# VHH binders against Lysine racemase: the designs that were tried, part 26

Target 1, 368 residues: Lysine racemase, of Oenococcus oeni (q04hb7)
Amino acid sequence: EAIHRSTRIEFSKSSLAYNVQYTKQVSGAKTLWLAVKSNAYGHGLLQVSKIARECGVDGLAVSVLDEGIAIRQAGIDDFILILGPIDVKYAPIASKYHFLTTVSSLDWLKSADKILGKEKLSVNLAVDTGMNRIGVRSKKDLKDEIEFLQEHSDHFSYDGIFTHFASSDNPDDHYFQRQKNRWYELIDGLIMPRYVHVMNSGAAMYHSKELPGCNSIARVGTVVYGVEPSEGVLGPIDKLKPVFELKSALTFVKKIPAGEGISYGSKFVTSRDTWIGTLPIGYGDGWLAEYQDFQLLIDGQKCRQVGQIAMDQMMVALPHEYPIGTEVTLIGKSGKYENTLYDLHKHSGVPPWKITVAFSDRLKRMVV
Below, E stands for the ipSAE of ESMFold2; O stands for the ipSAE of OpenDDE; V2 stands for 0.75 times the mean of E and O plus 0.25 times the DockQ between their complexes.

## First folded at step 12 (VHH; framework vhh_8k46_1)

Design r4 (from m3 with S54T; at its last fold request DockQ between E and O 0.70; V2 from the best seeds 0.78)
Fold by ESMFold2, look of step 12:
Structure r4 (fold): chain B 368 residues (1-368), chain A 122 residues (1-122)
Amino acid sequence: as target 1 above (368 residues)
Amino acid sequence: AVQLQASGGGFVQPGGSLRLSCAASGFTFDDYAMGWFRQAPGKEREFVSAISWTGGRTYYADSVKGRFTISRDNSKNTVYLQMNSLRAEDTATYYCAAKTNRGDYTPRYDYWGQGTQVTVSS
């Protein structure tokens, strides 16, 4: 992390807390599990996990075992769900760290049974209703898993069952309805565990009332990190708060005569005498080449990024001279203008979480 | 007064193309998601495509995915539907609609155009 430069992500604890409460209010969920996979969607795994409970988060969801271990090693004893399947040889470790552990097959359970020794694993059964990623796809296989868990209760606790909706944010809801109908068909008449969790961000915000008996838990990332799941097509953009701003500052300012090229290959050429600023952010930080020409915000004005984005620096055209140290807002507000992930998505074609997950370890993250 | 004026429909042979336009007036176009819907005689109205207020996010019904492209030009207050590889089952009246990007989580579109007829037949 580069802590000795102006370039930083400012992550808002109060905005996170607001979005958690708002999500619970709209969805009716009494329990909210925050997805912190992929470095908390680029916002910082430990930075976010440390503040999550005081923001109203009831548990954490990660993709891989090592994400969960890192949270535990930071002294956090909150509820942790491992969403991704793990190699069976790590089942004892998952038990020792007290993870709700996702299981996709009976064969996995049979193999784990042989190696758990004195350990008892908390099991989350995956049901594939059409995501085609993980889980059993038939009632027979699901019944077999449940029966095995009950027959081997010295090694397993049947604590969770879930599915994941592929298209919960789509205005055409036929695929959501197909997955929903398949889910209820599959679980009908089966013993259900303590945690029944099917609601991702789109399901929580748009479909919770269509999920009777299965709508008490929201397992969400997108909406809590301040992005409307449909990007304003199905839901409002004025209710969720952005959770971060990305800011930097001018480190060099100079007036460039008309006709001079800017940056690599001189692809941008000034048409008139132009003030040019330099700021310390580039694709080495995750400010990708696709973001070239994006309008940055300086002193309440839109200033075009110009020239190719370098690994560590880029240039911006200024309407007049600004002092070195003048703040530059890449994502966030300046005066009456705001740059959002939606604006950058439109400009670059890069979707919001690909933008934020691309932020590198070098980019400083501050909780404010 | 709010107006959504759809145009560009007509008769076309199977495999042909049409481009629909929907010109908007009477509201702040940039604050609205836009959608295309269609209704064949005797059938329920169905979703075709939608686009976010910025134009950055698009959606398509499975039946049109890969064949239709939605776009918008906020400087002209206009949404478009490029329809390629048309089939007989695409025959319908096509409606544009606008949904505010503010307020409540509701399924309702706020404004609807009068529609434009698309007929795909040999």
Scores: ipSAE 0.722, ipTM 0.889, lowest interface PAE 1.2, mean pLDDT 93
Fold by OpenDDE, fold request of step 14:
Structure r4 (fold): chain B 368 residues (1-368), chain A 122 residues (1-122)
Amino acid sequence: as target 1 above (368 residues)
Amino acid sequence: AVQLQASGGGFVQPGGSLRLSCAASGFTFDDYAMGWFRQAPGKEREFVSAISWTGGRTYYADSVKGRFTISRDNSKNTVYLQMNSLRAEDTATYYCAAKTNRGDYTPRYDYWGQGTQVTVSS
């Protein structure tokens, strides 16, 4: 992590907390599990996880085992769900760290039973209702898994069951309805565990009332991080608060005469004497080439990024001379202006989460 | 006054293509999601496609997925529906609609245009 550099990601604790409460309010869910996979959607796995409980988060959801391990090693004892499948050989590790562990097949369970020894694994059964990613697809298979867990209670605790909606944010809800109906058909007459969870962000915000008996838990990421899942098609964009900010500072300032090229290939040529600032951020940090020409914010003014973005640096046109160290807001507020993730999305065509997850680990991440 | 003016409808043979356009005026186009709906005789109006205010999210009814493409040009205040591989069952009056990206979770659209007829027949 490059700590001796001004470039940094800042995320708002208060905004995150607000979005958690708002999500619970809209969905009616009493329990919220926050997805912190992929470095908490680029916000910082440990930084977000450390404040999650204070923000009203009831548990964390990760994708891979090592994300959970990292959280535990950081001294965080929050409830953790591992959403992705893990190799059976790691089942004892998952048990030792007390992870709710996703399981997708009876064969996996049989294999795990042979190696768990004195460990008892908390099991989250995956049911595939139409996403076709992981989980059992038939009632028979699901029943067989449940029965196996009951018969092998020395090694397993049947604690969770879930499905994932593939199109919960689509205004045409036919596919959602098909999955929903399939879900209820599959679980009908079966023993349910403590944690029945089916609501991703779309389902939580748009369909919670349609999920009786299965809407007490919201397993979400998008909405808590301040992005409306449908981008205004099904929900308003002005209710959630932005969480993500990106800031830097000028490392060099100079006046360039007319007719001079800026950066590689001279894609930008000055038409007049122009003050040019240099920023310590580039595509190696995750400020992608697609972001070229974006308007940055300096001292409450819009300033155009100019020239090709380099690996670790880029240039910005300035209205006048600024001192070295002047703060630059790439995403966030400056004066009366605000650059949102939507603005950068509109500019570049890059989806919001591809924007945030693309930022490298060398950027320091701070709670504000 | 708010206006949504649709055009591009007509008669085509099965397998043919049409491109619908909807020109908007009288409101801030960039702050609205846009949608296309259709209504066949004796049937209810049904969702066809929608596009977010940024253009980053597009949605399609299952019946048109893979055949229709929605797009928008905010500089022209226009939303488009490219319809390929048209079928007889696509015959309907098509309507353009606008929905604010702000406010609440109400599924209704705020503004509706006049319909344009699409007829697919051999």
Scores: ipSAE 0.910, ipTM 0.960, lowest interface PAE 0.4, mean pLDDT 96
ESMFold2 (binder alone), look of step 12: mean pLDDT 79; pTM 0.791
OpenDDE, look of step 12: ipSAE 0.886; ipTM 0.952
ESMFold2, look of step 13: ipSAE 0.668; ipTM 0.870
ESMFold2 (binder alone), look of step 13: mean pLDDT 79; pTM 0.791
OpenDDE, look of step 13: ipSAE 0.794; ipTM 0.917
ESMFold2, fold request of step 14: ipSAE 0.694, 0.615, 0.672; ipTM 0.881, 0.856, 0.874
ESMFold2 (binder alone), fold request of step 14: mean pLDDT 79, 80, 80; pTM 0.798, 0.804, 0.796
OpenDDE, fold request of step 14: ipSAE 0.908, 0.898; ipTM 0.960, 0.959

Design r5 (from m3 with D62S; at its last look DockQ between E and O 0.81; V2 from the best seeds 0.00; counts 0 for: pae E 2.3 > 2)
Fold by OpenDDE, look of step 12:
Structure r5 (fold): chain B 368 residues (1-368), chain A 122 residues (1-122)
Amino acid sequence: as target 1 above (368 residues)
Amino acid sequence: AVQLQASGGGFVQPGGSLRLSCAASGFTFDDYAMGWFRQAPGKEREFVSAISWSGGRTYYASSVKGRFTISRDNSKNTVYLQMNSLRAEDTATYYCAAKTNRGDYTPRYDYWGQGTQVTVSS
């Protein structure tokens, strides 16, 4: 992490708290599990995880074992669900860290039973209702898993069961309905664990009333990070608060005469004498080439980024000379102007969640 | 005044293609998701396709998925529906509609255009 530069991501604690509450209100969920996978969608795994509880988050969801381990090593004892499958050889580790661990097959359970020793694993059964990613697809297989868990209670605790909706944000809800029906068919008559969770962001925001007995837990990501899942097609984009800001500062300022190329390939050539500022951020940090020509905010003014974005630096056209160290807002507010993730999304075509995930570990991340 | 003017409908043989356009005026176009609906005689109006305000999200009814493509040009305040591999069952009056990306979670569209007839017949 490059902490000795002005470029930084600022994560809003208050905005997160607001979005958590809003999501719970809309969905009616009493429990919210926040997905913090992929470095908390680029917001910072540990930073977000540290404040999550204070913001009303009841548990964390990660993709891989190491994300959970990192959180635990940071001293965070929050509930953690591992969403992705893990190699069975790591089952004892998952148990030691008290992770709710996703399981997709009986064979996995059988193998784990042989190696767990004195450990007892908290098990989250995956049910595939149409996502076709992980999980059992038949009622028989599901029954077999449950029975196995019951018979081997010395090594396993049947604590969770879930499915994932593939199209919960589609105005055509046929596929959602199909998965929903399949879900209820599969679990009918079966013993349910403490955690029955099926609502991703889309389901939580648009379909919660259609999920009786399965709508107490919202397992969400994008919506809590301030991004409306359907981008306004099914839900409003003005109710969530932005949680992500990106700021930097001018590291170099100079006046360039007319006819000069800026940056690699001279794709931008000055048409007049122009003040040019340099920023210590580039595509190596996650400011992608697609973001070229985006309007940055300096001193309450819009300033065009000019020239090809380099790996670690990029240039911006200035209306006049500014001192080195002048703050530049890439995403966020400056004066009466605001650059949102939606603005950058519109400019670049890159989805908001991909924008944030793309930012590298090199960027300093701060909670504000 | 808000206007949604649809065009591009007509007669086409099965397997043929049409491209519908809907020109919008009287509101801030890029603050609205746009959608296409259709209604056949004696049937209820049904969802065909939708596109988010930025164009970043596109949605399709299962019956048209893979055959229809929705797009928009915000600089022209226009939404398009490219219809390929048309079938007899695609015969309907097609409507363009606008839905604000703000407010609440209502599925209701705020503005509707006049219909354009699409007839797929041998």
Scores: ipSAE 0.890, ipTM 0.956, lowest interface PAE 0.5, mean pLDDT 96
Fold by ESMFold2, look of step 12:
Structure r5 (fold): chain B 368 residues (1-368), chain A 122 residues (1-122)
Amino acid sequence: as target 1 above (368 residues)
Amino acid sequence: AVQLQASGGGFVQPGGSLRLSCAASGFTFDDYAMGWFRQAPGKEREFVSAISWSGGRTYYASSVKGRFTISRDNSKNTVYLQMNSLRAEDTATYYCAAKTNRGDYTPRYDYWGQGTQVTVSS
């Protein structure tokens, strides 16, 4: 993390809390589990996990065992769900750290049973209704897993069951309806555990009323991190608060004569005498080359980024001289203007989570 | 006054291509998601494609995925539908529509164009 420069992500605790409450209100979910996989969507695994509960988050969801272990090692004893499959040899470790652990097959359970010893594993059964990634696909296989868990209750607690919707934000809802109908068909008449969780961001925001008995838990990331899941096609973009700003400052300012090239390869050439500022952010921080020419915000004005983005620095065209140290907003507000992830997505073609997940460990992250 | 002017329809052979356009006026185009819908005689109007206000997110009905491409040019206040590998079942009147991306959720589109006919026949 580079703490001795101006370039930083400012993550808003109050915006996160607002988005959590808004999501609960819209979805009707009593319980919200926040996805903190992939470094909390680039915002900082521990930074976000440490504040999640006071923001109204009821539990955390991660992709891999090591994400959950890192959270526990930071002293966080909140509810943690491991969504991704784990190698069965780590089942005792998942039990010791108190993770709700996703299981996709009876064979996995049989193997875990042999090695758990005194450990009792909290099990989350995966049901594949059409995502075609993990989980059982038939009622028979699901029944067999449930029966096995009941027969081996000294090693297993049947605590969760879930599915993933592939198209919950699509205006054409035929695939969502197919998955929903398959889900209810598969679970009909089965013993249900404490945690029945099917709602991702799109399902929570657009389909919760269509999920009776299965709409108490929202397992969400996108909407809580401040992005409308359809980017305005199904729902409004002005009801969620952005959760972060990306800011830097000018480290050098000079007037460059007309006809001079800027940055590598001299691919941008000044057409007139132009004030040029330099700021300490580049693709080594995750500010990708695709973001070239994006309008940055300085002193409430739009200023075009110019020239190739270097590994650690880039240049911006200025309407006049500004002092060294003048703040530059890359994502966020300055005066009457705002740059959002939607704006950068439009400019670059890079979707919001690819933008934020690309932010490197070097980029300082502050909770504000 | 709000106007959505669809054009670019016509007669094509199966396997052919058409490009529809929809020119918008009378509202702030950049604040709207845009959609294409179609209706064949005797059938219900059905969703074809949608694009977010910024152009960053696109959606397609399963019947057109891989064959149709929606795009928009906010500087020209226009949305497009590139239709490739056309089939007889694509024959319909195609309508463009606009939906605000701000305010409260509403399931209805705010504005509708008059439509343009697409006929796919040998």
Scores: ipSAE 0.559, ipTM 0.844, lowest interface PAE 2.3, mean pLDDT 92
ESMFold2 (binder alone), look of step 12: mean pLDDT 79; pTM 0.793

## First folded at step 13 (VHH; framework vhh_8k46_1)

Design s1 (from r4 with D104E; at its last look DockQ between E and O 0.84; V2 from the best seeds 0.74)
Fold by ESMFold2, look of step 13:
Structure s1 (fold): chain B 368 residues (1-368), chain A 122 residues (1-122)
Amino acid sequence: as target 1 above (368 residues)
Amino acid sequence: AVQLQASGGGFVQPGGSLRLSCAASGFTFDDYAMGWFRQAPGKEREFVSAISWTGGRTYYADSVKGRFTISRDNSKNTVYLQMNSLRAEDTATYYCAAKTNRGEYTPRYDYWGQGTQVTVSS
């Protein structure tokens, strides 16, 4: 992290807590597991994980084993689900760190059984209802896994079962309905574990009432991080709070004569004598080249970013001289104006989580 | 009064193209998601495509994905549907609709156009 400059993400604990409560209210879920994969959607794996429980989060979900290990090494003993497949040779490690571990095949279980020794693995069975990514696809295969777990209880605890909806936020719900019907067909008559979890953000917000007996757990990221899952097509944009602001400050200010080009390739040429500010953020921080020309917020006013975004710096056109140190809001509020991930998505074509996941390790994350 | 005026329909051979337009008035267009729906004779109305209030997010029914493109021009209060590689099964009346981006989820759209006929036949 670059902690000796003004450029930072300010992550709002209160907004996260609000969005958690709102999600539970709308979905009816009694249990909410927050996805913190991919560095908590770019917001900071440890920064978010450290505050999650006090915000009403009941457990954490990560995609890879090392994300879970990092959380444990930071002293966090919360419930952790590993959603992504792990190499079977790491099954003993997953047991030792107390992860609910996703398993996609009987062959994996058979291999793990041979190497667990005295370890007992908490197992989350993946059921592929149409995502076509991981999990068993037939009732026979699912039943074979359950029977194997029961017959080898010295090494396995059957604690979870899940599926993932590919299109839960789509106004055309035919694929959601097909996956839902397949899910209930596959699980009918089978022994069910403590954790039955099928609801991602779209399912939680739009379809929870259609998932009887399987709607107690919301396994969510998008909605809790403050983005309406359909970006306002199916649901309102005014009910969730943005969870972060991205801020910087001017480090250089100068009046540039008319007719001068700014930055690489002179893509912006002044038409009048223009005040130009420089701020210390660039594509090395994850503020991508696609964001060129975005309106930044300074002193409650919209100021256009101008010229190509460099690795570590970029320039902004100012309506008048501002002092060095004047705050610049890239995402967030300034006066009556607000820049959102929706605004940047529209401007750049880059969707919200691709924007935030791209934030590099250099960009300081702080909880406010 | 609120108006959603759809146009651009007509007759086209299979494999051909049409561009539908829907001009909006009587509400703040920039605060609404826009959608296209279609209804073939004897069939229920079905979803075709939708676009968020900013234009940043789009959705397509599986039957049209890769062939149809929704877009909007908020300066002209207009939503478009570019329809390429048309097939006989695309024959329908096409309706545009508008949905507020505020409040709560509801299956209903707030405003509906009168429709424009698209006929794909050799």
Scores: ipSAE 0.597, ipTM 0.841, lowest interface PAE 1.8, mean pLDDT 92
Fold by OpenDDE, look of step 13:
Structure s1 (fold): chain B 368 residues (1-368), chain A 122 residues (1-122)
Amino acid sequence: as target 1 above (368 residues)
Amino acid sequence: AVQLQASGGGFVQPGGSLRLSCAASGFTFDDYAMGWFRQAPGKEREFVSAISWTGGRTYYADSVKGRFTISRDNSKNTVYLQMNSLRAEDTATYYCAAKTNRGEYTPRYDYWGQGTQVTVSS
């Protein structure tokens, strides 16, 4: 992290807590697992994970083994689900760190059984109902896995089972209904573990009542991070709170005469004498080229970013001279104005989660 | 007064194309997701397509995916439905609807326009 500059992400603990509570309220889920994969969707894996419990999060969900390991090494002992498949050779590691570990095949289990030794793995069975990403697709295969786990209880604990809905945020819920029906068909008559979880953000917000026996756990990300899953098509965008702000400060200020090009390629040329500020942020930090010309917020005013965004710096047109160190809000509030993630999305065409995930590890992240 | 004025319907041969337009007035257009629905005789009204207020999210019924494209121009308060590769089963009265992106969670659309007839026949 580049801690010796003004550019930073400020993550709101209170906003996260609010969104968690709201999600539980709407979905009726008693347990919420927060997806913190991909650096908590760019918000900071460790920062978010550290405050999650205080915010009402009952467990964490990661994509890869190393995310879970990083959380453990940071001293966090919260429940952790690994959603993605792991190489079987790492099964002992997953066991040692007490991860609920997703398993997608009987062959994997057979292989793991040979190498676990004294370890006992907490197993989360993946069921593919239509996502076609991971998991078993037939009732027979599912039964075989369950039976294997029961027969090999020295190495395995059957603790979880899940599916993932591909279109839970679509107003046309036909595909959702198909997956739902497939889910209930597949699990009918089978032994269920402690954790039966099927609700992603869309399902939690829009379909919870349609999932009897499977709606006690919300395994969510999008909604808790303050973005309505359907972007207003199925749910209101004004109920969730933004969870972060991106701020910086002017590192250089100069008056540029008319007719001068700004930044690489002189894509912007001044039409008049113009005060230009420089910011210590660029596409190397995740402020992508697509964000060029976005209106930044300085002292409660909209100021246009001008010129090509460089790797580590970019320029902004100023209405007058500002002192070095003047705060710039890229995403967040300044006076009566607010730049939301939706605003940047609308400006750039970049989807909200691609925006946040693009924020590099170099950006300082802090909880506020 | 709130109005949703749909246009662009008509007769077309199978495989043909139509472009529907819906001009909105009387409300803040960019505070609403827009949708298209259709109803054939003797059938229930069904979802066809929707677009978020930013235009960043689009949704389609399975029956029209790959053939229909929804878009919007907020500067013109208009939502469009490009319909390609039309089929006989696409024959219906098409309705434009608006759903606020604010307020409470509800499946209801706030405003509905007059229908425009689309007939696909050889």
Scores: ipSAE 0.810, ipTM 0.920, lowest interface PAE 0.6, mean pLDDT 96
ESMFold2 (binder alone), look of step 13: mean pLDDT 79; pTM 0.794

